# Designs tried in a protein design chat: VH-VL binders against q9umr5. Part 8

Target 1, 268 residues: q9umr5
Amino acid sequence: SYKPVIVVHGLFDSSYSFRHLLEYINETHPGTVVTVLDLFDGRESLRPLWEQVQGFREAVVPIMAKAPQGVHLICYSQGGLVCRALLSVMDDHNVDSFISLSSPQMGQYGDTDYLKWLFPTSMRSNLYRICYSPWGQEFSICNYWHDPHHDDLYLNASSFLALINGERDHPNATVWRKNFLRVGHLVLIGGPDDGVITPWQSSFFGFYDANETVLEMEEQLVYLRDSFGLKTLLARGAIVRCPMAGISHTAWHSNRTLYETCIEPWLS

## First folded at step 8 (VH-VL)

Design i57
Fold by OpenDDE, look of step 10:
Structure i57 (fold): chain C 268 residues (1-268), chain A 122 residues (1-122), chain B 112 residues (1-112)
Amino acid sequence: as target 1 above (268 residues)
Amino acid sequence: QVQLVQSGAEVKKPGSSVKVSCKASGGTFSSYAISWVRQAPGQGLEYLGYIIPIFGTANYNEKFKGRVTITADKSTSTAYMELSSLRSEDTAVYYCARVDFDEFGSYGMDVWGQGTMVTVSS
Amino acid sequence: DVVMTQSPLSLPVTLGQPASISCRSSQSLVYSDGNTYLNWFQQRPGQSPRRLIYKVSDRDSGVPDRFSGSGSGTDFTLKISRVEAEDVGVYYCMQGTHWPYTFGQGTKLEIK
């Protein structure tokens, strides 16, 4: 039998968005128990990410307990960050494949049409003032806002991303790294035509430097320092990168070709 | 200079709802947070919650257990606080206050509305 | 929730004399960025609160220099070097580090 699949949605999203994905999984892997977690939907997805992590943890623990052979996680957009944190705080998770589906794994710094209402162009450069405050950090979007021009503020004020990345020292860094490294495979999916994740390479742990030049995962300090285990995972062949062009952000979970190429191989 | 002007006094029955408005002028509404604080007669200050208008949602003090709803209309630079299931203990002056996210990181309520008296009585 | 404890709750002062108000928090108010988001507010009779001090010791514009804030971690103090008649009112400390943000009980300053 196939391992159960747990799906975590993204920002302003719901379980309904994954109806096509469920169909694909059912067709190609009949009998798979797929659970799309219906937590923190819509506006509730703006709750602090640590709160979300706790909520999702409570939901996945029973599922994992019933699946001693292991489970697969498919985590979309903001959900990918939630899942990474989840795997960091759980010392007994049994995740075989962690599929990060167009997630801003290295943070967000962009103002796309999709997010213009939230991040007006005029505000992108100044959003750090809001997000790197106690007030702003109560919202999920600020928890992974990564301003390359204000790295010091990011490192010191980010209450989520900087911590799960091990970019800021904290007492749980070693344990979180150990826990995260329990994952069988880390499957990173994203693409240049996403239109939301900015830069799109963030889905592959790439990100801007101070000059807004995109650096690859291997050039990032978190990799070089192996702060949360990326270097170790890569070394043991546990990281899979699956870039795909021509897919918009809201279509990653509904594209058959993407599913067959990037998701299906890891559901066995 | 930024000013906050609140709606007028309200008298409500127990179990009803009240919605207080707070209109901002003289600044960029989208760059602020709007906080709501209340003060019962002769008592101290209590923080209800706040909204960051550009985010479109509010952060609430869980003490009020979902009775408070804070919203904002960017087109009119107006924030709203609605309190439902009113009880006598909700009788208070309700204040809105601006949180300015300036380069100095003050992050305090530096501008206050004039307050709105809400009386809940049978 | 963080509990803010002020002392004294009542402060009778002679005109021209100094005044001091203490505020203690139940936990450290130092945020991850190294700042301490402790504010002091003044509320004159029949008026809205007015911020006097932010980040422990920074004065708002228009606040007389006779007002000063100090402290660190969990212990904070507001001082008035020379109390004037216009200083009558209730003073509140407020922490903005930990949600939900909380106020002290207030200290009522009166003239003897």
Scores: ipSAE 0.905, ipTM 0.952, lowest interface PAE 0.6, mean pLDDT 95
Fold by ESMFold2, look of step 13:
Structure i57 (fold): chain C 268 residues (1-268), chain A 122 residues (1-122), chain B 112 residues (1-112)
Amino acid sequence: as target 1 above (268 residues)
Amino acid sequence: QVQLVQSGAEVKKPGSSVKVSCKASGGTFSSYAISWVRQAPGQGLEYLGYIIPIFGTANYNEKFKGRVTITADKSTSTAYMELSSLRSEDTAVYYCARVDFDEFGSYGMDVWGQGTMVTVSS
Amino acid sequence: DVVMTQSPLSLPVTLGQPASISCRSSQSLVYSDGNTYLNWFQQRPGQSPRRLIYKVSDRDSGVPDRFSGSGSGTDFTLKISRVEAEDVGVYYCMQGTHWPYTFGQGTKLEIK
């Protein structure tokens, strides 16, 4: 009766973090097959995002093959970028709902406890020196680092985010857009009290301009140019925005009200 | 001053393994990469691979991937390179070198260890 | 792998005279950030290598002004304006743009 659900975790994370989400799905949608992928756990989540995309792709192919009527993706934090790349590179995916749980979809530019642990001697204003070098782009956090004050370096050096956003010309841009547009719904979840995603509006494809003023999704060049299909998807009524205040970054998958409001309606 | 001090010279039999250590001092070990390079007698330099301790993963030159293991111990500020299934052709000086994360020095090895001679003979 | 080709492989020089070493890569070394990650190393007899030049032309700390690097794309040059006795050794170029990183064969600089 219910489509299978695939869960993809975030940076420095593991499958155990989703135990409450599994309970909620089981209670409201009994019989749903839920798979929480336990790839790239802990420090392995620092591996290049394209490596992670490849590994997760191999894991989801048999699940999708066994579910010809479709699957849902619930993708948390960094995992939401992995999932968006999956939707672009897989020409045969059958994803109905892509549920993005507080994911830095337009990138990250913030001094957080996770970043302080990872880069203890650097501040957000100088991380571009690490991230936009050949060495930096070998690491996941740098694959979506987006410094609004060094956008020229971002556009030229990003090996992941600038490509999946269609911000840099590449031979796969047309095919990736076509593949992404096969999704039934894009469900964007996040909120102002997240405390990690910076700006938190990145979860809704918003981001800073050069003055650190947040521009909404509809003001972004990638939307206006329809670089990977956001404008098309919004026009067909397939984008759902579900902001919720009062939820910290680690609590998105363990809040019952968030589940019932933002997730449950999309688990057909 | 960042300094890299390597373990002493070793003589090994063919088919055995060697593990060379590289201890860093005078800096934050986890804030840069450690590369491994070798030089056979009278020959040029050959890059084996590197590790970035704060990310916990190593990257290998594919020609050595089946025989080389590079690790790091953050608590002792020490990197290790282990080469298995040794052959006489593996006789070389093995160097560790620092790669700084910032643009200054980030792709050239700016600090080198003293080298460790590994001799493979029966 | 990117092949780095040095010439000459042996370079006898009279003290006080200039020296020039060429390095060519099989691919462009310009990275997507606009930088060119071409480095030069010196190895004196019996010593570890020492970095001289990074990013084509930038001298490392403590490297004398008589050393200079130039070039672009695939063609690079290390020059020593006035060779001194302490300059004897082997000089290597290295590219840091394309994994795996690779070295040239080396140029042995000797005093005639």
Scores: ipSAE 0.160, ipTM 0.621, lowest interface PAE 5.5, mean pLDDT 89

Design v47
Fold by OpenDDE, second read of step 9:
Structure v47 (fold): chain C 268 residues (1-268), chain A 122 residues (1-122), chain B 111 residues (1-111)
Amino acid sequence: as target 1 above (268 residues)
Amino acid sequence: QVQLVQSGAEVKKPGASVKVSCKVSGYTLTSLSIHWVRQAPGKGLEWMGGFDPREGETVYAQRFQGRVTMTEDTSTDTAYMELSSLRSEDTAVYYCATGPYELFTGYYFDLWGQGTMVTVSS
Amino acid sequence: QSVLTQPPSVSGAPGQRVTISCTGSSSNIGAGYYVHWYQQLPGTAPKLLIYANSNRPSGVPDRFSGSKSGTSASLAITGLQAEDEADYYCQSYDSSLSGWVFGGGTKLTVL
């Protein structure tokens, strides 16, 4: 039998967003128990990510307990960060495949429509004033805002991304790394035509330097320092990178070709 | 296997109100954002309003503000659209529709009800 | 009259390529909002044909394609078939109206 699949949605999503994914899984892996967690749907997805991590943890624990053989995680967009954090704080998770589906794993520094909605008077270059404030960090989007021009503020004020990345020292860094390394495979999915994740390489742990030059995962300090286990995972062949062009952000969970190429192989 | 099933055709007098229902199956109503779109005979599609997850509330097209009310009964997984002060120009097929919410693009509707014909005539 | 402007009708012979334009403004398509397309066969509810500018839902043939540039979008149909005779609508979001908007629709006739 196939291992259970747990799906975590993105910003403002619900379980309905994954109806096609469910269909694909059912067709190609019949009998798979798929659970799309309807937690923090809609506006509630703006809640602090640590709050979300706690909620999702409560939901996945019983699922994992019933699946001693292991489970797979499919985590979309913002959900990918939630899942990474989840795996970092859980010392007893049994995740075989962690599929990060177009997630801003190294953060976001994009000027997209959600900025206009949340901060109508703010531009990307000025969002640090809001996001790195105490009240800004109460919003999920700010929890992974990564301004390359204000690294000090990011490192000191980011209450989520900087911590799970091990970029800021904290007492749980070693334990979180150990926990995260329990994952069987880390499947990173994203692409240049995403249009939302900025830079799109963030889905592969790439990100801007101070000159907004995109550096690859292997050039990142978090990798070089193995702060949360990326280097270790790569060394043991546990990281799978699956870039795909021609897919917009909203299509990652619904594209059949993407599913067959990047997701299906890891749902054993 | 997700379906939207709407109530039957309605005939109303000018000034009256009509309430159309849309029952959801295959998913819980709470996991969906139901919108309403109407189409006058021989005319195009017109968005009336729907639940906006960003706002956490129902939003209406400006044209229908104060005259349309959209509600949901989660216990029966049924959405409702009530249009008051009916006019002859309100004669149309009314559709409930849903789709994935996309923060950056809004809605698109990949699931539609079968439509409810509402005729307003004296 | 519609916020998004479409030609009222287009026609083509079987096997031909036809395009349907959807012209918006800086408050909708030009603002970067995605464009979606629907096909409506006579007497039926609309069906999603293209979402997010250029994506095809499952079951939609690859002879249907969508594109967006500037303040306009376009639906292209290659290898036109008799069953393609329908009304086509574009849809987007308009920030000035704070709502979703449809084009006026285009009647496609297959000659």
Scores: ipSAE 0.377, ipTM 0.763, lowest interface PAE 2.1, mean pLDDT 93

Design w14
Fold by OpenDDE, look of step 10:
Structure w14 (fold): chain C 268 residues (1-268), chain A 122 residues (1-122), chain B 106 residues (1-106)
Amino acid sequence: as target 1 above (268 residues)
Amino acid sequence: QVQLVQSGSELKKPGASVKVSCKASGYTFTDYAMNWVRQAPGQGLEWMGWINTDTGNPTYAQGFTGRFVFSLDTSVSTAYLQISSLKAEDTAVYYCARNHRFDYPWYYFDYWGQGTLVTVSS
Amino acid sequence: DIQLTQSPSFLSASVGDRVTITCRASQGIRSYLAWYQQKPGKAPKLLIYDASTLQSGVPSRFSGSGSGTEFTLTISSLQPEDFATYYCQQLDSYPTFGGGTKVEIK
């Protein structure tokens, strides 16, 4: 039998968005138990990511317990960060494939329509004033806002991304790294035509430097320092990068070609 | 079982230095951060900071910078607190406390040393 | 820093009594609060974390409640071994402790 699949949705999303993905999985892997977690939907997805992590943890623990051979995670957009944090805090997870589906894994620094409606009076260049405040950190978007021009503020004020990245030292940095390294494979999916994730390379742990030049994963300090295990995972062949052009952000979970190319191979 | 055993009481003169040890056993030493907490006679508890037992990186609370130094000897699963230029107001019981393995946040202390009394008197 | 104010500072009670201790935070700390018990000459002992979760090995007569700025520790039926000083502790930021509540024999 196939390992169970757990799906975590993104910002302002719900389980309904994954109806096509469920169809694809059923067709190619019949009998697979797929659970799309219906938590923190819609506006509730704006709640602090640590709160979401706790909620999702409570939901996945019993699923994992019933699947001693392991499970697969498919985590879309913001959900990819939730899942990474989940795997960091769980010392007993049994995740075989962690599929990060167009997630801002290295953060977000975009002034897209997607963000503008949330912060209509804020520009990308000024959002740090809000996000790197105690009040701002009560919103999920700010938990992974990564302003390359205000790195000190990011490192000191980010209560989520900077911590799960191990960019700021904390009491559980060592064990979180150990826990995350329990994954069998990390599958990173994204592409240049996403239109929301900014830069799109963030889905592959690439990100802006201080001049807004995009650097790849291997050039990031978190990789070079192996702060949460990326270097180790890459060294043992556990990281899969699957870039695909021509896919908009809201279509990653509904594209058959993308599924067959980037997702299906890791659902064994 | 998890145990934290600290060194014995110390009597020092003002201006002297003291080094308190905290030996851990019963768990993987480098998996849990170690904290230091001070308690003056008849007073409450005061968090001094923590040390990353894997990297050795210390973090000091406000008011505990300069004269206070956290260090490790991982080969013997031991954390150290050194206080230099001792003052009378440094008279207190000093505790090491293990950081509870938890999600976020993390500053719960589930296991404590028995404490080390440091008396500074002329 | 976040300030924690415990009340009362001293409490006289008898064996079998229901005892309630309050901890007030200067600002909202969600449920990031712990309670410790300390006996004379001994180290503090963790009783409750996350405001209401009982630490393993702690008797069920201990319970915690509250969220935001107001928290309570309750001992449903005070036992002889419960006479001690109790501290609340927050960890929303760097950890700070309350001033303590000494529970004494009436």
Scores: ipSAE 0.818, ipTM 0.901, lowest interface PAE 0.5, mean pLDDT 95

Design w15
Fold by OpenDDE, second read of step 9:
Structure w15 (fold): chain C 268 residues (1-268), chain A 122 residues (1-122), chain B 106 residues (1-106)
Amino acid sequence: as target 1 above (268 residues)
Amino acid sequence: QVQLVQSGSELKKPGASVKVSCKASGYTFTDYAMNWVRQAPGQGLEWMGWINTDTGNPTYAQGFTGRFVFSLDTSVSTAYLQISSLKAEDTAVYYCARNFRLYGPWYTFDYWGQGTLVTVSS
Amino acid sequence: DIQLTQSPSFLSASVGDRVTITCRASQGIRSYLAWYQQKPGKAPKLLIYDASTLQSGVPSRFSGSGSGTEFTLTISSLQPEDFATYYCQQLDSYPTFGGGTKVEIK
């Protein structure tokens, strides 16, 4: 039988957004138990990411317990960060494939509709004033805001991304790395035509330097220092990069070609 | 079983130095951060800081910089607290405490050493 | 730093009593709150974490509740071994402890 699949949605999403994905899974892997977690839907997805991690953990623990052979995670957009954190804090997870579906894994630094909704009068260049405040960090979007021009503020004020990345030292960095490394495969999906994740390479742990030049995963300090296990995972062949062009942000979970190429192979 | 065993009581004069040890057993030492907590006689608990047991990197709370040094000997799963230039106000029981894994950057302490009384008296 | 204020500082009670201890934070700490028990000459013992989760091995008569800035530790029926000092601890930022509540025998 196929391993259960757990789906975690993104910002302002609900389970309904994944109806096509469910169809694809059912068609190609009949009998698969798929659970789309309807937690922190809609505006509730703005809650602090650690709060979301806790909530999602409560939901996935029973599922994992009933699946001793392991489970697969498909985590979309903001959900990808939630899942990475989830795998970091769980010392007993049994995730075979962690599929990061167009997630800002290395953070976000771009003006998007989501950002404008929350901060209509702020440009990305000035958002650091809000996002790196205690008040700003109460919003999920700010939890992975990564301003390349204010790295010091990011490192010191980011209450989520900087921590799960191991960019800021904290008491559980070592064990989080150990836990995350329990994953069988890390499947990174994204593409240049996403239009939301900025830069789009963030889905592959690439990101801007101080000059807004995009550097690749292997050039990032988190990789070089193996702060949360990327270097180790890559070395053991556990990282899969699946870039695809021509897909907008809201279409990653509904594109059949994308599913067949980047998702299906890892749903065993 | 997880255990943290600390060194014995110390009696020191002002200006002297003391080094308290905390030996861990029953778990992988480098998987959990070690904290130090001070408790003056009849007073409450005060977090002094923590040390990364993997990297050896210490972080000191405000008020515990300078004279306080956290260190490790991972070969024997032991954490150390050294206090130099001891003062009378340093008289306290010092605890090592292991971090417990929860959500967020900071976690509670699930296992504690038995404490080490350091008395500073002329 | 986040300040924690416990109340009361001292509490006299009898065996069998329901005991309630309050911990107030200077700012919102969500559910990042733990409770410890400390007996004289002994190290603190973890009772509750994440505001309401009972630590393994701790009797069910202990319970925790609250969120944001107000938290409560409850002992449903005080036992002889429960006479001790109790501390709350916040983990939303750098760890800080409350001033403690000493539960004494009436």
Scores: ipSAE 0.054, ipTM 0.640, lowest interface PAE 2.2, mean pLDDT 93

Design w17
Fold by OpenDDE, second read of step 9:
Structure w17 (fold): chain C 268 residues (1-268), chain A 123 residues (1-123), chain B 106 residues (1-106)
Amino acid sequence: as target 1 above (268 residues)
Amino acid sequence: QVQLVQSGSELKKPGASVKVSCKASGYTFTDYAMNWVRQAPGQGLEWMGWINTDTGNPTYAQGFTGRFVFSLDTSVSTAYLQISSLKAEDTAVYYCARNYGRFSPWYSYFDYWGQGTLVTVSS
Amino acid sequence: DIQLTQSPSFLSASVGDRVTITCRASQGIRSYLAWYQQKPGKAPKLLIYDASTLQSGVPSRFSGSGSGTEFTLTISSLQPEDFATYYCQQLDSYPTFGGGTKVEIK
């Protein structure tokens, strides 16, 4: 039998967005129990990410309890950050594969339709004034806003990304690292034609330096310091990178080729 | 079993320094942050701060900056609290306490405690 | 900081009594509350975390309840070894403790 699959959606999404993915899983892995969590849908996905983590945790705990052999997580876009946080705070999770589907794992620094909706009068270069304020951090998008030109503000004001990354110290950083390392495989999926995740390499823990040059995962301080376990995971062969071109952000969960190449191999 | 064993009681004069040790055993020392808690005679518990046992990075609560220093010797699974320029009001029992957290960055309760170290500051 | 107010500060009771201690938070803290027991000359001992989860090894006569801003610790039948001071601690932010409740022999 196949391990259960839990799906976590992204910003402004709902379970309906994953109807194709469900079809693919059912076709290729018949009998798989797939649960798409309909929590924080639509505009509710703007709620603080820690609030979302709490809600999703409550939903996944019973599922995991019924699957002692383990489960797989497929987490899309913003959901990928939620799932990483879930795995960090859960000392008893049994996740075999954590599939991060076009997630801004190293943060976001780009003008998108999502930003324009929430901050219609704000430019990317000035969003730090809002996102790194106390009220800005009440919005999920700001929780992973990563301004490379204001690193000090990011490190001190980011109430989510900087903390799950271990970039800003907290009492549970070491334990969270230990918890996260319980994952069997970390599957990172993304691509250059995404159009939303900026830079697209963020899905692979790459990100801008102060000159907006994109550096790879291995060049990031979080990797070099192994602050939340990336270096350890890579060393034991637990990180899988699956880049794919020609896929827009809203198509990652509906592309058959992407599924067969990057997702299906990790559903067992 | 998890144990935290602290150094013995100290009697110091004002202006002196004291260094309290907390030796951990029964678990991986670097997997859990260590907290320090102060309790003045007949008073309640007061959190002083914590130290990351992996990186050695200390964080001090308000009111415990300057004269208070958290440090580690990971080779012997020991945390230290040093208090300099001791004052009479520093007279208290000092506890080390192992951190446990789950659901948020600040979520922390203390599942294991040292037996406490009495520091008396008197002329 | 989040302030915790315990009541009463002192409580006189007899063996076998049902004892209830209250802890009130200055703001909502969900279920993020722990209870400790401290006997004279001894370190605090964790009794309950997450408002109602009993720590391993703690007798079942201890129980915790509440959420938001109001929490209670209950000892269903007070035993001789239960005479001590009890502290609540919030887990929603950096640690703060209640002022304590001393349970004394009547």
Scores: ipSAE 0.841, ipTM 0.918, lowest interface PAE 0.5, mean pLDDT 95

Design x28
Fold by OpenDDE, look of step 10:
Structure x28 (fold): chain C 268 residues (1-268), chain A 123 residues (1-123), chain B 106 residues (1-106)
Amino acid sequence: as target 1 above (268 residues)
Amino acid sequence: QVQLVQSGAEVKKPGESLKVSCKASGYTFTSHYMHWVRQAPGQGLEWMGIINPSGDSTSYAQKFQGRVTMTRDTSTSTVYMELSSLRSEDTAVYYCARVGIPFSDYDFWGDYWGQGTLVTVSS
Amino acid sequence: SYVLTQPSSVSVAPGQTATISCGGHNIGDKSVHWYQQRPGQSPVLVIYYDSNRPSGIPERFSGSNSGNTATLTISGTQAMDEADYYCQVWDSRTYVFGGGTKLTVL
């Protein structure tokens, strides 16, 4: 039998967004138990990410317990960060494939309608004033806001991304790395036509330097220092990168070609 | 300024199809879902369906399942709603409405509405 | 199917407070949105997420939601507020509108 699949949604999202994905899985892997977690839906997805991690942890623990052979995670957009954190804090998870579906794994520094709606009076270049404040960190989007021009503020004020990346020293860094490395495969999915994740390479752990030049995963300090295990995972062949063009942000979970190419191979 | 401009009024016969257009401007067209809502004369608002920013995903009210098709053209920033097998009770003003939150179709409102398109179905 | 119940009509004198109710089973657990529709015009969003006011909507418009009833309140009602008002929620992967309330300003 196929391993159970757990799906975690993104910002301002719900389980309903994954109706096509469910159809694809049922068609190609009949009998698969798929659980789309209906937690922190809609506006509740603005809650602090650590709060979300705790909630999702409570939901996945019983599922994992009933699946001794392991489970697969499909985590979309903001959900990808939630899942990475989840795997970092769980010392007993049994995740075979962690599929990061168009997630801002190295953070977000975009100037989109998505962000403008949340902060209508703030420009991308000025959002650090809000996001790196104590009250700003109470919003999920600020938990992974990564301003390349204010690295000091990011490192000191980011209560989520900087920690799970191991960019800021903390007592749990070693344990979190160990836990995360329990994953069988890390499947990174994203593409240049996403339109939301900025830069789109963030889905592959690429990101801006101080001059807003996009550097790849292998050029990132978190990789070079193996702060949370990326270098180790790559070395053992556990990282899969699946870029695809022509897919907008809201289509990653509803594109058949994408599913067959990037998701399906890792559900067996 | 956000604007939704719909196509003009139409007169149809039973059994025919209607196709209403909604041209969007003043915002990033590919960032928002679009609702279609209709209102029969002297009646309330009735939700018909929703289409995602890319146009490759739709959700229709059960009442219209099998008769309604929503599409969108990114190059012209236009959303379309087609309703087939028309009957007299399909006489209504049809509205497009932008979802207020970008990139989401869950539990959110319509913040901007088109001017409406009157479609009259009569023998 | 989920049903929203509104009074068919409400009357108020100018300057007085108008209250429009929207009833639904455990509606307090849902997010309620309100639309104003003046005669011959398109609907206009006046309240979203139970109590939030969009830009351009006068402060005299307010909303609340608890238990089985959501409420739209218009203080200091003016002649221009005469319109139909609709509540709306999301349920079972569909959007549901109330039957609408005609507000008459006497």
Scores: ipSAE 0.012, ipTM 0.515, lowest interface PAE 8.9, mean pLDDT 92

